# Designs tried in a protein design chat: VH-VL binders against GCN5-related N-acetyltransferase 10, chloroplastic (GNAT10). Part 24

Target 1, 215 residues: GCN5-related N-acetyltransferase 10, chloroplastic (GNAT10), of Arabidopsis thaliana (Mouse-ear cress) (q9c7g6)
Amino acid sequence: CASTESLTSLTQNNAAEIELKYLVSQHGWDVRRLNRDDEDEIRRVSLVQAEAFHIPLALFDDFFFMFFQAEVLSALLYKLKNSPPDRYACLVAEQTSETETLSSSSVVGVVDVTAQTESSVLRYFPGVEEYLYVSGLAVSKSQRRKKMASTLLKACDVLCYLWGFKLLALRAYEDDAAARNLYSNAGYSVVETDPLWTSTWIGRKRRVLMSKRFS
Below, E stands for the ipSAE of ESMFold2; O stands for the ipSAE of OpenDDE; V2 stands for 0.75 times the mean of E and O plus 0.25 times the DockQ between their complexes.

## First folded at step 16 (VH-VL)

Design w3 (from v1 with heavy chain T30D; framework fv_dalutrafusp; at its last look DockQ between E and O 0.56; V2 from the best seeds 0.65)
Fold by ESMFold2, look of step 16:
Structure w3 (fold): chain C 215 residues (1-215), chain A 119 residues (1-119), chain B 107 residues (1-107)
Amino acid sequence: as target 1 above (215 residues)
Amino acid sequence: EVQLVQSGAEVKKPGESLKISCKASGYSFDDYYISWVRQMPGKGLEWMGYIDPSDSYTNYAGKFKDQVTISADKSISTAYLQWSSLKASDTAMYYCAREWDLPEAFDIWGQGTLVTVSS
Amino acid sequence: DIQMTQSPSSLSASVGDRVTITCRASQSISSYLNWYQQKPGKAPKLLIYAASSLQSGVPSRFSGSGSGTDFTFTISSLQPEDIATYYCQQSWSTPYTFGQGTKVEIK
């Protein structure tokens, strides 16, 4: 469990470059950064993401899932290779064990955090030049133990503090009440909702921009 | 109606054992943690620990670790707080409360069980 | 353990007054702070969660704000039924901890 005292000491010098073992350890969950040198872990993370975001098809679903997973893996590898360590992180959750066994088979939840400067967000926050964007929050379907997503979101807060950002942002679909409730309970507030009169299609999914600001 | 109903007040002597109950109704018992909170006479609130009824995972505040046992029986939607040997200092009101996943707030509280331990 | 310090320990105010209670954490707790009301002889009741979110069924005269280490709870216009003790609780990490409470009375 990382304390404010621990975080303060860590941020005194080169905090963005210091490797952290666990950002948050609570409720039987340990959250850390993905080990970019561990090919098996990268593949496991891509599977967790693919399982969470795959849209099943009535026919040939196994074939399409393999393609989707390959695309997810490729995107993850691209981000890991092309992002500075203080501007992108893939955070992974694993179940706490008596020994700190580092195994790709133990990863059951993930979330991406990316530094961004999109004007579509910054226009609502005068004086803020960049923010951290939270995306791809996913938990393994094979295990739905409580508080995993919650612990991942707390780790995003820790990372925001460690990297010196004042603003976290994310987008959720307007009709996804569970996700919006989770983020609201984590301290995110709605900033922008697509106006109904600007919708181009019946059934078009509208998104809400949500943000969390730090003092 | 979502509610937590606790067992009645207890008057005990030091050294006796005690198990008090918290019965849940109106919601799926396995979906939420149950926390126990102590309030000594005229004092504030102290979190004691919680249990996840779905897998019996528990977590205790250090002050209460090894002083009390938290358990649950899923078949009757009931959580328990148990002492193997009561002390006079255990005299207090004890609440059970339902805990959200986030923001880990206690949205539903039992009515409280007054435990009096006198020498 | 994260220590939560409330101020004041007690206060007395007139009906219609604005009442403010502060809660300070010994370390950053982000926005993971909840506020409870406990009326004499009753169980606590959740009013505010996640620092500023109003629980359903709670009157809009209650509000909360803050992040990090410093949080405030406000009753915009004190009513007779608001006589109670108010507690903050951090939920950033276990063990969850409460402030010592603030007793609010009508003068």
Scores: ipSAE 0.693, ipTM 0.853, lowest interface PAE 1.3, mean pLDDT 85
Fold by OpenDDE, look of step 16:
Structure w3 (fold): chain C 215 residues (1-215), chain A 119 residues (1-119), chain B 107 residues (1-107)
Amino acid sequence: as target 1 above (215 residues)
Amino acid sequence: EVQLVQSGAEVKKPGESLKISCKASGYSFDDYYISWVRQMPGKGLEWMGYIDPSDSYTNYAGKFKDQVTISADKSISTAYLQWSSLKASDTAMYYCAREWDLPEAFDIWGQGTLVTVSS
Amino acid sequence: DIQMTQSPSSLSASVGDRVTITCRASQSISSYLNWYQQKPGKAPKLLIYAASSLQSGVPSRFSGSGSGTDFTFTISSLQPEDIATYYCQQSWSTPYTFGQGTKVEIK
């Protein structure tokens, strides 16, 4: 049984919160920060994200995928190297060690959390100076995915609390009803939709800004 | 139509074993957790635990750990709750419920199974 | 375990009245709170999920609000068919826990 002890301990002792390896432990999943010194883990994370966001092409799909993965990896490495630890985290979900399910991969889910001060977002939230931006939510296709999104998003909430933020924000594609519904179910609300004129740009899909505010 | 249908009411004596069932229909059984909820007479709702039918992963509330066993047979889309030895204190209504992935809400409920344990 | 404190335990109101029920969590549960309606002799029914999202098919007179530790359930205009016991439930962590329930009656 995945212990929720990590969640309960986070709420009771502020000092103990910093020492917790896992932000969330539930439903057979443990969510923690990516190890910045583990190159293999970073590569695995980049692969999971690349697989999740890759658009298959009919011709040379493998080649394009490899390049896309390389870009994802490069971006991840850049963030890990250049972002303060209290303003950026890549969160990874792994199977709880007590779980008998043999997973081939240790990393089954990923989400990025970045502190931001973008005025275009903050204008909707008077009195808020900064927010955490949630991006890159990805779940491995080869692994059990049940409640993974919940666990990852909960971990974002925990991180938000730990870092003292009051606002989470994310962007979903307007035409991705599944993603929008997912975030809505997680307590995010629509704040803004990209203007229609933005869709006229070749290759640019309209996104919806969604946010979750904490009291 | 999506529904959960539970087995009928049970009258048992202390010490007897019992297994009640919850049959799912109208959806893919493997896609959702099944939770069990106890309601003692005139009391509130108590979550007991859940099962992932796809791999039989289970999680129990501490109070019910080792007191009951939750299982599932995906071949017949049925979840089970069982006792090895009933107590009078097990007298209650038991509900099965389909559990969403996000949030963890119970959107479909069985009609409930009344279990009465008396000497 | 997260404790859910629901209030009041019971209330009696007239048809058309605004009814408010509160639920407090012992710790922050973000927006992971659901509200259920249980009519006498029936199984619970999901009304609100994610603190404020209305379940499909549920009348708009039902609403939820709140985040963190304090949550509110509201019936804007009480109807005769709303006689039931209402429960809050946290889904932040296992074990899932319910409030004690609020019995709503009509005068």
Scores: ipSAE 0.671, ipTM 0.857, lowest interface PAE 1.0, mean pLDDT 89
ESMFold2 (binder alone), look of step 16: mean pLDDT 94; pTM 0.958

Design w4 (from f3 with heavy chain S52D S53P S54D G55S S56G; framework fv_trastuzumab; at its last look DockQ between E and O 0.62; V2 from the best seeds 0.75)
Fold by ESMFold2, look of step 16:
Structure w4 (fold): chain C 215 residues (1-215), chain A 119 residues (1-119), chain B 107 residues (1-107)
Amino acid sequence: as target 1 above (215 residues)
Amino acid sequence: EVQLVESGGGLVQPGGSLRLSCAASGFTFSDYYIHWVRQAPGKGLEWVAYIDPDSGYTYYADSVKGRFTISADTSKNTAYLQMNSLRAEDTAVYYCAREWDLPEAFDIWGQGTLVTVSS
Amino acid sequence: DIQMTQSPSSLSASVGDRVTITCRASQSISSYLAWYQQKPGKAPKLLIYAASSLQSGVPSRFSGSRSGTDFTLTISSLQPEDFATYYCQQSWSTPYTFGQGTKVEIK
């Protein structure tokens, strides 16, 4: 028989813990870090990424998709296992609901954030020793998708602040106008002075380096 | 021509109700958020509420929660603000405005409609 | 809720003057800030979004910048049609909030 004061204290602690769990919560989207101990969630995230980036083939597509998903899963597991908690995060977006569902079944969007020190970026930012690199922004097939990508990008900004970084960076393909517009509207600016050329074997003409400052 | 037109403002007594309309034209209504922003006479701008006409998601300022309801009819390209339990402090010009997903700014505004709550 | 504080509340200036208006956020809002112009009896008009991006159709004499939580709207050479009240607005988090406004009037 707990007192009302005891129940109130427990509820207040849970609310504070829930608030700290979500980096951004707005527009009906909650964004948090991937739970690295939840195997079902890790597999779900790898599926969202694989579905977003898979290039369908005319023949044997189901086979090649399974292989591609296995590669995506392996890369995700590697980053989760080998990265310090303040230098890598896989961020997941889930729909806010009064009826909570299993974490892996509720994830509908993802993005990776990784601390890097690559000279190919740092040469444009004298005095900056490291930056956060945003990659792998993907949204699952969903009927409701407005504000999901923007909320994930706001969560990247939150990590930049929390981890004490001055700079966010990413790359988008030059011919991907939708992605470039998304990032520009989120406050990213084109940095590239000399475009990075991609070989024919890799299959893309050119990527554009974009950055966002926090100083 | 991209346009928002408000209507339904007027004089109402405290505790009364009023329904505002925001008629949209010249753009795909369901692709944009529709917001209500109000301005008391001689004062600054105050955000009130928004709706995503596509999903039906809504969000309200604390000052109007439980009293105002925002809705949308995509077949008529119109958003509505049902204002109940009106108070003197709700007296303002009410603007509707649209917002694209990003950059989260209001690029088109209506002309405004005056709501006066006075006994 | 994020409070947006504008400075100054009003200013007097002559045509041709360089005018600066500042807006300070009560917390970090990244680059999620817009600037609006409002003339008496008219609806606000978007000038700047994403802190520094110029809205289509807005004259290039308007510019925006950010330093930490301080945001600045600059009019490089004030024109007669620029006498108005200016508002900043954050969209970092809901509820969206506006500054209290800065009235720019004739000296």
Scores: ipSAE 0.727, ipTM 0.874, lowest interface PAE 1.2, mean pLDDT 84
Fold by OpenDDE, look of step 17:
Structure w4 (fold): chain C 215 residues (1-215), chain A 119 residues (1-119), chain B 107 residues (1-107)
Amino acid sequence: as target 1 above (215 residues)
Amino acid sequence: EVQLVESGGGLVQPGGSLRLSCAASGFTFSDYYIHWVRQAPGKGLEWVAYIDPDSGYTYYADSVKGRFTISADTSKNTAYLQMNSLRAEDTAVYYCAREWDLPEAFDIWGQGTLVTVSS
Amino acid sequence: DIQMTQSPSSLSASVGDRVTITCRASQSISSYLAWYQQKPGKAPKLLIYAASSLQSGVPSRFSGSRSGTDFTLTISSLQPEDFATYYCQQSWSTPYTFGQGTKVEIK
């Protein structure tokens, strides 16, 4: 039982970068930062994200998927290489070793957290200079289990606190009621919805900006 | 109708054992977590344990750890609380409640079953 | 374990009054807080989840807010059926913990 003790120790003033191995350990899930030196893990993460966000095409789906996965991997590698450790994290959820149900896959869930300063977001939050952007929340199709998404989102909250941010923001598709509800239930509030004209011309789905503020 | 119904409460001597049941109806049992919460007479609410009926994952309050066992039978849509080594302090109304993934709140409660531990 | 300090333990109010109940967490729990109403001899009823989200079927006179580790349940205009005991509950980490409760009595 990875005791709640790990979170309580975070309240004490010593800024010792206690490299918490896990940001959150609950409900049979451990959430940690992606190991930047583990190429296999990076590839696995990219696969999980690609599978989650890939739009199946009727023709040449495998080819398009491979291409999409390569793009996801490339983007992930770029972020890992070019972002400071305190400005970007890819978080991965894995099954707690104490849990008898050996998931074949070590990485079951993924979420990206990126420090941002976009004025289009900050305009809604006077006095806030920067925020953490949550993106790429993905859960393996084969390992969809309860509270994984919640645990990942909790880890984002923990990271927000650890890095001294006061605002989390994310975008969900307007037509994705499940995602919007998930984030709402996690304490995110709707800030703005993309204008109607954004969906008509470019075939882009409208997104909703959601945020969670910390005092 | 979505419902939880507790049963199995009663009078037991200190050191005795009792098994509570929580029968679920009106929803997919495996989609939720099932919790036990107890309330001593005239006191507040105390969380006891929970189970994920799908994975079998369980967690216990320290006050009952090693003495109580939560389990679930998905074929019967029923959760159980096996209580061993009962103490006077375990006297309470025991509620079962369901929790959704998110929100992490108890939206459905049973009516509770009374457990009295007395010599 | 996370401690939830609820205040006051009891209050007396009249119908139509604004009632405020506070719960303070011993550490950050983000928005993972729920409020429950319990009437004598009855099971608790969920009022608010995620600190400020109103449960379906709950009257709009109930509201929840968060400020850091301080959470507030507000009843804007107390109704006769609102005389009950209220509990906060954190779900940030296990074990889940409840506040001590606040009994709202008729003045």
Scores: ipSAE 0.846, ipTM 0.917, lowest interface PAE 0.6, mean pLDDT 90
ESMFold2 (binder alone), look of step 16: mean pLDDT 93; pTM 0.949
OpenDDE, look of step 16: ipSAE 0.840; ipTM 0.911
ESMFold2, look of step 17: ipSAE 0.727; ipTM 0.876
ESMFold2 (binder alone), look of step 17: mean pLDDT 93; pTM 0.948

## First folded at step 17 (VH-VL; framework fv_trastuzumab)

Design x1 (from w4 with light chain T94E; at its last look DockQ between E and O 0.54; V2 from the best seeds 0.69)
Fold by OpenDDE, look of step 17:
Structure x1 (fold): chain C 215 residues (1-215), chain A 119 residues (1-119), chain B 107 residues (1-107)
Amino acid sequence: as target 1 above (215 residues)
Amino acid sequence: EVQLVESGGGLVQPGGSLRLSCAASGFTFSDYYIHWVRQAPGKGLEWVAYIDPDSGYTYYADSVKGRFTISADTSKNTAYLQMNSLRAEDTAVYYCAREWDLPEAFDIWGQGTLVTVSS
Amino acid sequence: DIQMTQSPSSLSASVGDRVTITCRASQSISSYLAWYQQKPGKAPKLLIYAASSLQSGVPSRFSGSRSGTDFTLTISSLQPEDFATYYCQQSWSEPYTFGQGTKVEIK
């Protein structure tokens, strides 16, 4: 019952910051903003992101992972501390309490949303002054469940609306067809692909800029 | 071949009960959501309910809430719709359909089974 | 609940005609819209998902577009096999809802 009422109430003009506990509640997932005062949750989020984006190295993998996790945590803490609440959100997906848990383990999904004004992106969107950048979409390896990523992306859309933004943007790796398809199906369109020379000179994987515009 | 097959339809009196089955084949049953959609004679499509066979999560349309129960047996690759307290308005062809994560659309449908509620 | 207002309820067209069907959502549903074709006595068939993505095996004469909460299914050149009823469906939030349907009949 709570999920449909929350979205319909969003259309009414009352700017009351209805601190919606959940941005999205559907398909057995609740998506909310990260609790900035919960250190354990912050650590958990950093772990999920670190696990998702860590590149395993054959030698000293554990050591490198620990350092990478520490960097992710540090970056997250920095964003939480230095970003206004209407300019940054870390969104967390958790299992709905009403959902019969098959496993005792907490399901966690994460995505970052950051307000940005990068000219390199805005040049493609005349009349748009700022956009929300979606990054760090991660799902716990042990808790990969259906529609978690979709629900997180929907939550980004809701947040975009709530904050009055008209544009979402993200970058996906060109070689990650699964991610590109996910975003495409979520309504994102390809805007630009990194030049070929970026992969050859810097050893970085090419990324594709994708965007979703709201009228 | 990827297939859904509905069964269990028939004639039932008002207030009666009926159990529909949706047998899945040709794909991993637990990877999809299973939906029931019904169509009254000469009318449009109406979404009824869905289940995640993996988690057991369910959702119902208000028109059937409290009367219908959707369930799944992953060992049998079969979804069920238990229909109680049937009404004349429940008369329809009942389809089961599968839904993947994204796209959120029903790509595979059964051929449907007819449920007629009549005195 | 999200209401999907589909129009027209019916239309008559000739083979080769351009056909346009519209569906309007009562609220923003982003791109979470699908189009289905249903022939008499048959189950619905998925045509378009994510508002504009063509389902595998569907002819390229079918296309979907979005403008805000307005969605359009276009058949660029109607073929004999395209005479059917078409439905839009939103999957933004539960409960999922369908449009009322559009019957495309031969003129």
Scores: ipSAE 0.832, ipTM 0.909, lowest interface PAE 0.7, mean pLDDT 90
Fold by ESMFold2, look of step 17:
Structure x1 (fold): chain C 215 residues (1-215), chain A 119 residues (1-119), chain B 107 residues (1-107)
Amino acid sequence: as target 1 above (215 residues)
Amino acid sequence: EVQLVESGGGLVQPGGSLRLSCAASGFTFSDYYIHWVRQAPGKGLEWVAYIDPDSGYTYYADSVKGRFTISADTSKNTAYLQMNSLRAEDTAVYYCAREWDLPEAFDIWGQGTLVTVSS
Amino acid sequence: DIQMTQSPSSLSASVGDRVTITCRASQSISSYLAWYQQKPGKAPKLLIYAASSLQSGVPSRFSGSRSGTDFTLTISSLQPEDFATYYCQQSWSEPYTFGQGTKVEIK
C-alpha cells in the first residue's frame, strides 16, 4: 500500500521495523528491504544481480561467472555492512504469498538505492547537496514479470520521501530504448547524455543521466 | 488498427447476472493489463477491476468484490466480466481499457456497453 | 483508497481562453497521474500521462503539471473541439481512482 497514511506509518516506526515493512504492495508484488540477517536471501540477491549483468563468454564462461558473482556478492555485503540504514537500501521484490514466507527462494527482483554526492550529477542541480542514486535494477526470469520493475521504482520513490531527499537519479544506456522508456514513464527526465568524445570505439556505450525531482 | 470492443450489456433484474466481453485486436493481448471502468448515467468514471491476461492476476474494487469476476482467454484475445448479484447501483456504461505499461495509463478504450439493473 | 479531488466541477469559457483544471491527491502519488477528455456518448480519451507527458496525437495546447499533490491540466487556447468533460486519474496504487470530472462548457 503506498497511501500517504502508509508512508506516515513507516516514518513513525523504528529502523528495524521499517527495514522489514513492505514499502509497496501492488499487482501481486511486495517490495521490501533486503533482510541483512538472512544469508540465503543475500546470496539469492547477488545471483539475480549477477545473472542480469554478466557478459557470457564462449570459453570458460562458467568460471568467469563464478568470479563475477563473487564480486557482486562482495560488493553487496560491503554496502550492507558499511552503510547507514537511511543512506543505502537493497530493495527486493517477491510475489505476494498467502503464507507470507520471506525465504530467499521467493526474491525475483532487486534494485539498489544509495545516497550520493557525485559532482557529475550535482552540477546540473544547483542547491542540491545530495541525491538518491538508483542502480542495479534487475529481474530474474519468472513466469510472471509484469509490473515488477514499476513496483520496484515506486518503492524508490517511497524511500526518497521517507529519507527526505529531493532528487532521484539514474543512468541508462543511450541505445536501450526499452529502459529509457521505462524510466521516462516512471517520471524520470533526461538530464545529460555522455559526450561522444568520452566514448571509446572498443567496449564503451554512451549513457544518459536521468532524474526525478521531488519538490 | 488497435481496438477494444465490448459486448454483452443489457437489461437485468436485481440479483441477476450478466457476462460482458471485451474483444481485443491489433496488439499483443497478453502484454497488457485489461481494465473495466464504469460510468453511471450522468456520473463520473469509476474503476472496477483489472486482469493480467498472462498470469491471471486480478484486482477488484471493493464495491464489486465477491460479486464480479474478471477473466481472460488469451487464445481468443478476449477479457470477460462476470457480474453476479447485480444491484441498481451497478447500472452504468461499462468500458474496457488497456493499460499502458508505465505510467499505468489507459491509452485505448472500447466504446462501452450499457448495463441497466431495474425491476 | 486515494481520493482525487477535482475542481472546478464545471466552468464556462470562450474559444481562445486559457483554461486550467486542478486535481488534488489525498496523498503523494509521485508523477502517477493521467488526464482524460470525454465527450458525450463517447469513451474517454487519454491526453496526459505521467503528470506532464503529452499523449501521441494530442494537440500541444494541452499540458500538465505537478506541484506536490496538486496537478493541473492547462489548455492554452481553448478550441471548439475542447468543450468536454475532463477527468484526472491516479495510477499510484490500487484501487485506481478518478476525480469527479470537470465539465468545460461554451460561454
Scores: ipSAE 0.655, ipTM 0.842, lowest interface PAE 1.7, mean pLDDT 84
ESMFold2 (binder alone), look of step 17: mean pLDDT 93; pTM 0.950

